Miniprotein binders against a2bj90. Designs and how they scored, part 33

Target 1, 235 residues: a2bj90
Amino acid sequence: MSRSARRKTSALNTVLRVVEVFASIQGEGPFTGTYSVFVRLAGCNLRCPFCDTRYAWSLEAGKPLGVEELVEEIARYEPSLVVITGGEPLLQRHPLNSLVEGLESLGLRVQLETNGILPAPARDEQLWRVYHVVSPKDVPVRVPGAKLHPSWVDYARATGRAWFKFLVANEQHVREVAEYVAKLGIPRSRVYIMPLTPEKLDMKELLELHSRIASLAVKWRLNFSPRLHLLVQLP
Below, E stands for the ipSAE of ESMFold2; O stands for the ipSAE of OpenDDE; V2 stands for 0.75 times the mean of E and O plus 0.25 times the DockQ between their complexes.

## First folded at step 4 (miniprotein)

Design ma5t
Fold by ESMFold2-Fast, scan of step 4:
Structure ma5t (fold): chain B 235 residues (1-235), chain A 85 residues (1-85)
Amino acid sequence: as target 1 above (235 residues)
Amino acid sequence: NPDELIKKALELIRKAYELVRRAFELFEKGDTEEAVRLMREAIRLFEEAIRLAEETGHPELAEYLRRIIEWMRELIERFERHLKS
């Protein structure tokens, strides 16, 4: 009997609503180029106008999977990195801690991608021990309700296991990011800027946008994140 | 029975999100008054889910839902400005 079949176990503790599981290369952030399994969890607490994964917004978009079943599925890929993304994965915080525990028991490296609206992990959570890429949506893209929880800055300083990744289209956006991270006391070594890619750019336009944002990263002394999977045409 | 209460909370969250999705579709169609009505009904369901989350010892879920309600109230203000115009 899987954990999801236990009558006395809370759905919050053992069952995740999962949209998709697939192998690819991590195209973004500090682990760019790593062979990864992506686990997209359902549900989101934002409605970003530039969102590419609107199909994941509702919890109903995900199929219920037991934590043990999901760990087994992930392990079959033999990944160098497990990327837990969504929607907003912290919506399913309790079963997510259980998933992380299972993955760590197998020696797997875990990265969580989050919008940072919900609090950072506490020391007694399994999530405290994994990597986090926080993608604030309050600056520069100004999504309503997308205020970064201040505990993420404290978590990043205490652990060195969080980075902040910002979508940018132009130099004014980079300036706003630089001011934002300075005001919050986020070290620039923890900050990535990434191209905000409109749908349907051709490959030349996509490469030119990457080049422009990368040049701005050098100018502003911030880290650059590509969207490598788009450049090499992987999922 | 904590397991039954959590299942109820998750079902309320699911229904609330479906109402939010429908509200956006209605707003895009120009049915702003009905969109606002659905958003307010979604807030009511999230508030009920907050009570269940607190009763079952899930304060992190309650905090999340409070933040989503703040976001929804901002959206209602935007929708209402459109309706008044």
Scores: ipSAE 0.000, ipTM 0.171, lowest interface PAE 13.0, mean pLDDT 80

Design ma5u
Fold by ESMFold2-Fast, scan of step 4:
Structure ma5u (fold): chain B 235 residues (1-235), chain A 85 residues (1-85)
Amino acid sequence: as target 1 above (235 residues)
Amino acid sequence: NPDELIKKALELIRKAYELVRRALELFLKGDTEEAVRLMREAIRLFEEAIRLAEETGHPELAEYLRRIIEWMRELIERFERHLKS
């Protein structure tokens, strides 16, 4: 195939369905507190009952944006971190690899947030080189069909670029997470527990939940992820 | 059009999961026959989504959906056996 034909094919495969792009502070996971640009991709392969972003479930919720246009929009924010989230961003895997390539060419740090149902990146993907926060929904929250793909454990061990972030409400949930990660061979240093926040909590309840889960993280020798943006009322 | 086919696949997946959620609620209420009917309907929608995923070059999505179907079949068998025991 000619270079012209390859460019046309590449352009057609580099359109992403994007719900929103905005600047905020990363409130969760290993990069908590980082000035970030969030790119929310449309489409999701789960229907979690606790989902805060149900508006992103449909691919129709996303506006078609070219990779080059999106890279330019992100770059205008001059972020310390680009957070690609969704929905489930790996549903748009092919154009996502092109986006990551463009962002890396500018020296930008990229973090992907994924439910981990679809396979981890292969070595020949651009996605192999960026950070991944995997949020399993099979344990303890038991979302139907949310089984973690085993390749994520191999990817985490091989690269040191994946962490596993679990939603927990109480100590029994933390025990289930500890058993789950032990069974799968996930290193505890790669595990975060995060408060499962019901839709209707006041600020006092939200802080009390954070304090309780943080204490459990210390007790169980796991990392703690806040939901900092909820505590400081940022998007 | 790959975008249109993936959009259709995702819509089938969304509809199938709604049927699964409803079926699980019916199982808890003891309405096993209706729950099984809805789960079988959901399996049919997932199978159609698998075909579209394969046509669009998304074998990873097809593999994921096959695992969902396996889980659903196992759950139907276990629940029906438990209630009839």
Scores: ipSAE 0.000, ipTM 0.213, lowest interface PAE 11.1, mean pLDDT 82

Design ma5v
Fold by ESMFold2-Fast, scan of step 4:
Structure ma5v (fold): chain B 235 residues (1-235), chain A 85 residues (1-85)
Amino acid sequence: as target 1 above (235 residues)
Amino acid sequence: NPDELIKKALELIRKAYELVRRAWELFEKGDTEEAVRLMREAIRLFEEAIRLAEETGHPELAEWLREIIEWMRELIERFERHLKS
């Protein structure tokens, strides 16, 4: 029994399916402009039509990598921020908590990007202590079957470590976001709207879209997230 | 009533994802057998949504749902391997 238990624990808590690890600038959300290492985990519980990282949808897109090896690789970049994204990183929740523990032991700041369908961290999780940018897919983009777990709103109020980032294409989308966050009791100070970028915009079109959405953020008293990496041509 | 059938498909998809969410909560509590049961129930709801999508002329939605089901079946197999260790 002890061997079986150790094997299960090791497999569930010490190995992650990783698509890619790379250094860049965080282009989105509350930490825009920060020198970051991005860790893209494999697997997703949605199939969004507008998704630009479809290569990460399958768990098989990720290579198995030990938590200790990942911590060492991340640390070599000397980042100001570690961004854990995917797919949906909470699908690998157990080994993700172990990764966060290792990164925190080195004094590294961690941000998780999640669709918010799975529950927010509990107080006894390492994930409770890190930053979360939640990108709901039920409003305004209406991905079939998507629903924000209500525990994310409670987590945001309890910790001050969660923000909600919404993809928007026009003013009607912003109105829907404003109504949604009011209904859920999410403070406007925790809400970001970000341009929903169609495939193949030229730089002039991309800048014009950013300008339009930023103007709407001012009008509706919400925070604005650029997609800065697209504007400066970084990964 | 193709609009009503698509609305029904979307409701089935929403219910399926709610079951997936509950399955993950159970898996985290160590109740892997019940988690697998709920995931298999979710797959059945997605399969019904595929049938409705095909009946209403939405083959793109049906194809997307098939990809989700394939991925979920892979996850269930991995969970069952951990149970058998």
Scores: ipSAE 0.006, ipTM 0.240, lowest interface PAE 11.1, mean pLDDT 81

Design ma5w
Fold by ESMFold2-Fast, scan of step 4:
Structure ma5w (fold): chain B 235 residues (1-235), chain A 85 residues (1-85)
Amino acid sequence: as target 1 above (235 residues)
Amino acid sequence: NPDELIKKALELIRKAYELVRRAWELFEKGDTEEAVRLMREAIRLFEEAIRLAEETGHPELAEYLRRIIEFMRELIERFERHLKS
């Protein structure tokens, strides 16, 4: 396909199903603490039992929004980071590439949050150029159907723009993560472990859980991701 | 053997996602008809995986796959509209 035909084809896919857009602080991963706008896309290809955002599972949960309209809405927040999450954002891959193009044209930094089941971006996608936090659900939490696509490891090696964030509850989980990433050849510097938080924890329990998982990260020479928004009571 | 059937289901899922990846690459190159063909093949593999998931007592996996098929059918309709436009 020529560039002209490709651009025309992309224009036909300029609508996203969006659940919510809101400003907050990125509480997780390599950009923890950053003033961000969160764009939650509808639809998910998993049904995780620990999921906090079950309301986004259906594509029908999202309102259809044009890419240009969404870019303008995001820009009004003047964010330091745009976090595109879901559900699973890569289910809406084609219009998502158009959204990323629009956001980058305004100089906005973009991070995608993905379960990594669908393939990593190709070099000719706009998504190739942005940051990705991949949250595998095959290890250690064993969600059915959640196998990480192997192209994410190649993407991380080729670009340096992907990190892998794992939910962990105990040291056995961390051991499983360490074995998994070693087998796949993922550098420990690109691996985050994050507390798997039950629905009801008081602040003392939440802090104690964070402390335990952080200690395990040091012990196993992995990066630690908090859930900072939970600790400071933000969305 | 339930363990072997679930292994087969997971391999079908892996192969289906590989076909989806190739379909997107073909679509971007303007090979929309071939992209649609690969996506329809991927749906067939997902449908086989659903059958195996149901036989092995994994209704969560079957439901996940049905959602993926719904999304893929929607994408196929959009691709086919592009071809007919």
Scores: ipSAE 0.000, ipTM 0.152, lowest interface PAE 16.4, mean pLDDT 80

Design ma5x
Fold by ESMFold2-Fast, scan of step 4:
Structure ma5x (fold): chain B 235 residues (1-235), chain A 85 residues (1-85)
Amino acid sequence: as target 1 above (235 residues)
Amino acid sequence: NPDELIKKALELIDKAYELVIRAWELFDKGDTEEAVRLMREAIRLFEEAIRLAEETGHPELAEYLREIIEWMRDLIELFERHLKS
């Protein structure tokens, strides 16, 4: 068919490199407690020392899945929320926009988790219409070279569809987050602090850490994100 | 001066990351050859930053940057496999 021969589409525009797809409860951020399906995309533009998902850093960690096939797989879970995470999902921006279009056509709510180094969505992208939880890596955990793209603050103000989530271990970290968001003009209502959990914590220690960080959130008038999946032992 | 050298190292790291981000964007668009070129440029900048980090007594930063370079070399091989296809 000459029509099929004329229309060539890069595999990169219709294929996503996917590490895993699974159902769980969203344990973090503004949608904590929501029945969700998680789509972990491969590849990351950072190498955070505290990263829990190092297995997703390489593009080779992901298997190629067509956008249509992935939409059908996600839909079978009948989720209240689709969480697209990684790695860094925006590294696969073009096929990701196609995935979002497919999910939105089914009436599914989509949340993207991103490190915020790549620019926020433009108004003509499908990604403009979904929720974003941005996890800056320039404070307080200070990953070298990481810098939040300023367009994320503009996007949050314009749409009300972005929140900023920070890993914190102590009150000094919370102070640094408060100063950072004030400097950038990020409204406190859009800010979550979340416990930075060391590798080997027992359940009592994990609860005590959550309690301490939650108390700091109250003191500093910021939102608190648990790591609920760790507390209830879900993936 | 040590403070000036570490500032230069951080500026090189920022510049290298801009190249890495651009390379990922180009790869996503199918411009793989240019993506590889920018990745190789970024590696050179990271290597200079490593030298400055070591000279100024920041071996942890140097080690972290070496980890990044190894990851980037793996990505170049992946990108180059797409070029041969």
Scores: ipSAE 0.025, ipTM 0.423, lowest interface PAE 6.8, mean pLDDT 82

Design mc1a
Fold by ESMFold2-Fast, scan of step 4:
Structure mc1a (fold): chain B 235 residues (1-235), chain A 85 residues (1-85)
Amino acid sequence: as target 1 above (235 residues)
Amino acid sequence: NPDELIKKAEELIRKAEELVRRARELFEKGDTEEAVELMYEAIELFLEAIDLAEETGHPELADALWRIILEMLRLIFEFERHLKS
């Protein structure tokens, strides 16, 4: 088509900086329990105090991989779900769309994990066709500079392919989430609350926290996301 | 050597700013696809500069560069959306 665009500089639309690729069980969100391949992309636009993957913040943490090579590597795992996470995957939006196109051509189901600061996919992006779990950092534990892009609410309502996942520690956090989603018009059916797990919790504390947050989800009529991988000690 | 790392960051920022300038000229001519390619090249360089700024204890520079990247990505989204309409 656009042959002039196939210049040396087009490597940016075919190369991703990848921190790790591994098979595990999706422990969070609407696809909890699914056999998945995780693709962690390098780079992040936030510095969240409760971030579990600080090693992925730097773009230099990622190895450059061609889209075709990455698609082949992922396909060898024969996953039920491909989870693209990071850092913030949308920082590498251009080659990410190419990756999604390759995975979609193989019939693989794709889920993106994003902080939602960058705009939701447009209809002509390959990303429009995949699932998105958006983790706003506006509430309840506000991260400086974090603000959910309003296009994510429109995308969720238009496609039914986005959910909003919030880290919560107590009932006050759940109340703040409920007020936030009501104000933005996010349907409760698209909202998950998930335990905010500080670094030094033991297994008994993790289970107790999960139980408390799950009870709050029932009380507030929201969906509950565990952190199943932490409870079963998987990556 | 922190001084050498800051010089590398400044070099990356200079190269990125030149790519952004060229991309703006292409946007004005309606060469949106080529402009978007240059914008993403510039973003890559800004991301490398952010890493160096953080490593050398210049969080204020890192914050400024993140704001530039977010604005660039918003502009790319708006230009891409107008392509079809």
Scores: ipSAE 0.000, ipTM 0.274, lowest interface PAE 11.6, mean pLDDT 80

Design mc1b
Fold by ESMFold2-Fast, scan of step 4:
Structure mc1b (fold): chain B 235 residues (1-235), chain A 85 residues (1-85)
Amino acid sequence: as target 1 above (235 residues)
Amino acid sequence: NPDELIKKAEELIRKAEELVRRARELFEKGDTEEAVELMYEAIELFLEAIDLAEETGHPELADALWRIIAEMLRLIFEFERHLKS
């Protein structure tokens, strides 16, 4: 194939609709505290009432970027972790696999954040080799259309590269999460509960909520995820 | 039958609104735990009504109900702060 034909094919097959790229600290999940570059992809298949990134819901919110250009932009940050998030990044699955391949070729660690409605990676996908934080929206506050694809539990057991993160506001939510993960056979060691933060909490309210949910994590023998970026006022 | 689904959505909304009113009364009486429980029961009914609104082609109703749920989550947080204290 000619160079021009390859460039045209790459632009068509490996173009991602990207909302934003920025450096910050990963504030959530198993990699909390890690210097990261965030890649927010456009489009989402859910409309969560507690969503912090409603501006990313539409595919039109994203600008088309070629994988090669995006890899170069990410590399300039020299990150310890690349966090691919969005809306729902698996909606752009094909070019996402190409992005992951490019990032891996540079030795960069990659984490995806996903709602888990679309299937987990197959062994022949580049996505099989990276980390996934799955945020089911089945429970505790059910979102219409949300259902965790069962392949995510199998993927977590097979690879040890998936964790499940749940937004919780109170002890009843934690009870529902505990019942849910037990029913699905998700090990508690792979489960994080994280504060469900309403809009416009002041710092005292935010700390009080974090303290309460952390105490519940200890009581219920689950892992705790902060929203560290909110506490330290980073994006 | 779309007409039957719309009537079901209206009934769920009515029941949810009644639970919210009862929750506010319980909170004013200091029965904060029961108030929070009723608020979450109301949210569950609103979520069912959202499903029906989307199935019947009423996205404006679904959007309005989502805004109500977001406001209720803020109130629940406030109620629970009083309980903790």
Scores: ipSAE 0.000, ipTM 0.145, lowest interface PAE 15.1, mean pLDDT 81

Design mc1c
Fold by ESMFold2-Fast, scan of step 4:
Structure mc1c (fold): chain B 235 residues (1-235), chain A 85 residues (1-85)
Amino acid sequence: as target 1 above (235 residues)
Amino acid sequence: NPDELIKKAEELIRKAEELVRRARELFEKGDTEEAVELMYEAIELFLEAIDLAEETGHPELADALWRIIYEMLRLIFEFERHLKS
């Protein structure tokens, strides 16, 4: 039994449920404009009403892929950045640490996108060493169950490798974000506001929304994240 | 009209500064919850003054007032920490 359990544990640390792997440009956050490979992991612990990737909500939506196979596939793209997203990628934390170790061994830069509900990495995890864009869903969009884990603030201070990206639709949302980050002690330099984009905006509407939110970022002295891939019609 | 708007902004700033002074006195006396409430009232007055400064073409004043608001938000966080402890 113990021998079977050891083999199962090893396999669980080396297999990820993957929805898709594709090359594109990072359209959001501090690395906007970077040639990237996106790895979308299956599973999510939220059901956001504005979610663009509902097809990834179930863990069963992902194909099981070995970490070594996935590393080789990613490396063939020769990316400047590997973006690991989901769903919520931290649901597959153990094999994710193995993936990060493999990617780092090749000198590849890794960015994780997370909702921040699960704890931030510990110092002994490979995930401690990579970049994190945390997208809280408790403020201002108020998704049930979406409370940010407090360890993310400590992680950001300790490493300088976390940023916080908030979806906003208007100035009241920006005010709520400013109050939230001040209360938690998150520096403004680590904060991005990003347009909350409804489905099926035409290009003129999309540009006007970007302009309004960018103007609010200037007014409130926060960083602005576009959704560049939407503007240039990339996945 | 522009001169009247500037005077209104100056009056709002004076009222906000008085609320901040009273908030500090309340904090020193241990009335932390009331002090926090007065700080938020002062922020609302500064926000009104910022709108007037932007309307009248004084972005430098708006900039200075925003720096005050960010400092006040940090102080409110510190006050709230004392309430929870």
Scores: ipSAE 0.000, ipTM 0.166, lowest interface PAE 15.9, mean pLDDT 82

Design mc1d (at its last look DockQ between E and O 0.85; V2 from the best seeds 0.00; counts 0 for: pae E 4.9 > 1.5)
Fold by ESMFold2, look of step 5:
Parts: structure tokens; C-alpha cells; sequence
Structure mc1d (fold): chain B 235 residues (1-235), chain A 85 residues (1-85)
């Protein structure tokens, strides 16, 4: 077989552990409001107490899906953006690069959501050319083992394709984020603060928290991320 | 009145600089938590001065003040590392 046919045959045999695939609106970060297909990969290297997707923590929560099958399923939704999330998607890095190749061959735009513990993409990976929203979990609420890999800052500078998103509840949290990003040299234009939403908020409380965090974003010259899907009750 | 706003910004900057000097003294005495509190008081004054600099059409001053704030945030990070050993 030719090298091109060999590569396609290998992609057909490449498998991802997938928890769910669904269409919705990207509710967070720089692509908020975009009609998206979400691909939630199984497995996580963290156990965050505020995680809303605990059902994706175990690799066994995902079913094996072939990459080509997954690409075709995603394409049928006709998305404006494909959001790869999880768990922690970079735990399945090799087949993830194959998925990205397949999606980009169809002209589909891809965004990855990651906790940033594993290294940023290398220049020769398919992941190098997609967009990344990195959510470090060691600031302001510190999760054990959650240290951001320093390559993400280098990657963001080299490519302009990464943003950093932090969950905050109050101004003390925002101050901690500001100290952290100043130390790491992350420019404010690449930083989002987003409401840390406790369970059981009613809509009034949710809106009040959004307003408070948005005002802090303005004060500190940071970008604000809503949790839009919660406000409009989408998955 | 733009001239009065500029004078107000200059006064805020002088006050903030005094707070920074006091914060450094507190840090040297080992009163690190109080030093961090004064550094944030100074940052609040610098942020107000930045607003006035932008309102009066002086983006070069606002940029300089942000560079000072960034340096202060790096220093606060190091102060807080000292507290946590």
C-alpha cells in the first residue's frame, strides 16, 4: 500500500475511549456562543471537587470508537466548531491526533479543553494547529497534582492559539489568578476568569454571580467567560 | 477638568509609592501578611490612576502604571511563597 493509503488504514484502526458526543453551544471561553459538537473523552488525571463531569473520570466510562467512525458521526451534525473535552483529553494523545487530522481534512475547526498538566503540542503534531483552552487547577482553588506544564505558556506565545481560563468566586480568587499569570508571564489578553458555580444556584443567584465576576474582569483588565450553557439550560 | 484629573492621578501615584515603601519595610521586619495588604492598597490606587490617565488621553502613563502593577504582582507572589515556606 502507498504511504497515504497506509496512514488512512492506520487511522481506521485507531480507537478513542469516548463518553459522549452531542451538539450544543460552546458556553465558555473565547468561542462562547458557537454551535458546536462536543466529544467527551474518558479518563482524567485529576479529581476536582467542583467537577461537573465526574462520570468521565474513569477510562472505563468510555466506549471504544474508531476514529473514522467518530469523524463521520461528528460531520453529520454540521458543526461550526468541534470541542474536544473530557476528563483530560491528552491522556489519549496519540489517537486524539488522528481524530484532529480527520476533522481538519473535512475543514472542521477544532478546540481542545485541557487542564494543562500534560505538555503542549509539539510542532509536528496535528494538535499544534488547533485551538486550546487551558484551565489550570492549581489556582485559585488548589487541586492536588494539578501543576500547569510550562510548555503551555511557550506554546501560547509561539502560536497565539491558547487561552487560559480560571474558575473564580470572588476578588481574592481574582487576585490569586493575577499573581499567577504575572509570575508565569501570561498576558492578560490570554486570560479568562469564569464563575465558580456551586451546586443549587437558582437563576437569580447565577446571574448575580456572573455580574460580580464580570465586574471583576473589567477592573483587572481580564477577559470574562460566562457559563452560558447554564444560563440557557443547554447541556 | 483634565488638568485637575491629571493632578489627582499624580497624587494617587505618590500615595501608592509611599504604601509600597512601607510594605517593603514591613516585609523586612517579617510582617509579610501586612506587607501584602499594603501592596494591594497601593495597587488599588494605581488602578484608579490608570483610569484617570486613560480618561485624560495619556495611554503612555497608563502603560507605565500597568508595568509597575505587574512588577508588584510578581513581588507579591514571592512574598506569599515566603509565607508558605
Amino acid sequence: as target 1 above (235 residues)
Amino acid sequence: NPDELIKKAEELIRKAEELVRRARELFEKGDTEEAVELMYEAIELFLEAIDLAEETGHPELADALWRIIDEMLRLIFEFERHLKS
Scores: ipSAE 0.212, ipTM 0.685, lowest interface PAE 4.9, mean pLDDT 88
Fold by ESMFold2-Fast, scan of step 4:
Structure mc1d (fold): chain B 235 residues (1-235), chain A 85 residues (1-85)
Amino acid sequence: as target 1 above (235 residues)
Amino acid sequence: NPDELIKKAEELIRKAEELVRRARELFEKGDTEEAVELMYEAIELFLEAIDLAEETGHPELADALWRIIDEMLRLIFEFERHLKS
């Protein structure tokens, strides 16, 4: 059997719990400004105080969708980037690998957003070949149960396809992030700091916060991620 | 043991409330950086208390603690604004 026929039959038998699928602009991280389709998977293994998507925490928030149907839906948007997010998408790891296989077969670029608690992809997973933005939750504000799996550092070094994104509010947070990544051996070129935005900030407050964190990124020689979608009022 | 977990949550909340009280006093004295540090320590304790509240079937307590955290994050933002005159 050809790999193509094998991949097609594998995808048909896989189901994901999906909260929403929508087109927008990637507002965060290394692909900021890219026309993207967002696939929000249900379920999360953490309860973060600064989470904007608390509605996705339960697996029951997601509707069951077949991988093949989901691939076709995503393709209709003709995106420059497919962003798979959630909750924690690696909780649905097995069907997620099948989704990535289907998207890759169409030549679509895929980015995974993950909290990094679950192990990084193994070399034999489809997930090995896509981009990952890892958001550790054990620094600077520690979330109970959060700890970055050490395999993510190895994955980043081996592939060059992982970045580490940290929510920060002040210089002490940036200092803690700098110490954390230095101890783990993560290059500064792979590190993004992003404003920790409290709910219901007005536009002036959002710009002030972005300016402060961007200035700290320059001072500490780290990359800066905006929350562009918040500034331009897109989902 | 749900009773032991609830007592632990109450102790965490009490400790967090004391840190918030001390942080407000430090802010009034102009020690903004130390005040902010104590506020984040309090948030970490409230997060532990939320886990225990959810585990013991007290969603109303968890919701109340989430509202407190959201208010604290807003106050920290305002404290940070005052670091630069």
Scores: ipSAE 0.143, ipTM 0.613, lowest interface PAE 6.2, mean pLDDT 85
Fold by OpenDDE base, look of step 5:
Structure mc1d (fold): chain B 235 residues (1-235), chain A 85 residues (1-85)
Amino acid sequence: as target 1 above (235 residues)
Amino acid sequence: NPDELIKKAEELIRKAEELVRRARELFEKGDTEEAVELMYEAIELFLEAIDLAEETGHPELADALWRIIDEMLRLIFEFERHLKS
């Protein structure tokens, strides 16, 4: 590789397209209730009809931020967890590895939120060391172009640092999730079901939906993920 | 009465096993949709039996029944895959 190609690759590896950075609590998955800084990356490879962050779908919706500056910004919040989310964070895989390296050097814990379409981290990536919550969109909701990459199952088995979070609206969806994870050999202890929430639910309807899905989680011996941020009216 | 609950669990298990048998026969005949429906009905009966096993202090039975459900769910997935092919 020419010196020019190495410089272009190095510059591309140090800048992220970021939509927003904010402090809140993690409302979903295994880290629910954790005081977290959220880094929402721009760009997504899906167009989920139920996406609440449609403004992050375009890479152009994000501002270019240097990894070093972003690490400093995150560190000022003194987070218990850094949550990397967005559209699809793994679309920015190279600078994301640099971000993770910077955050880990400060002793910060990192969780990635991903749709699982792109390959899981390899052993030589900094991303290998962090926690991952994989949110497949092929089951039960069948978003076009969604397919869980098989390497996530292998990563989960090898590291114990992955969980799978599925959006469900009813018992049929829970059954489909149960089938899917059984087929893939994903243990129930690593599976979360989460309410698929329409945009127009009031708090009463939201609570009722949570109650129904939580009861189904107990019935099917799956973990329940709330949408805690919606319940407590946090971002 | 714990003995009555155990008897009920055994009855549920027998009914579920019969449904699984019928589902396999239907699948072999190409009646895959009906086979899947019977498999889900059997899973519901096994779930009820699990609750009774736990209530009566038989966790080993509950665990065994869950392993059966897991296998059934894998089979259902395979059946449904054949319907889409």
Scores: ipSAE 0.124, ipTM 0.616, lowest interface PAE 2.1, mean pLDDT 91
ESMFold2 (binder alone), look of step 5: mean pLDDT 84; pTM 0.814

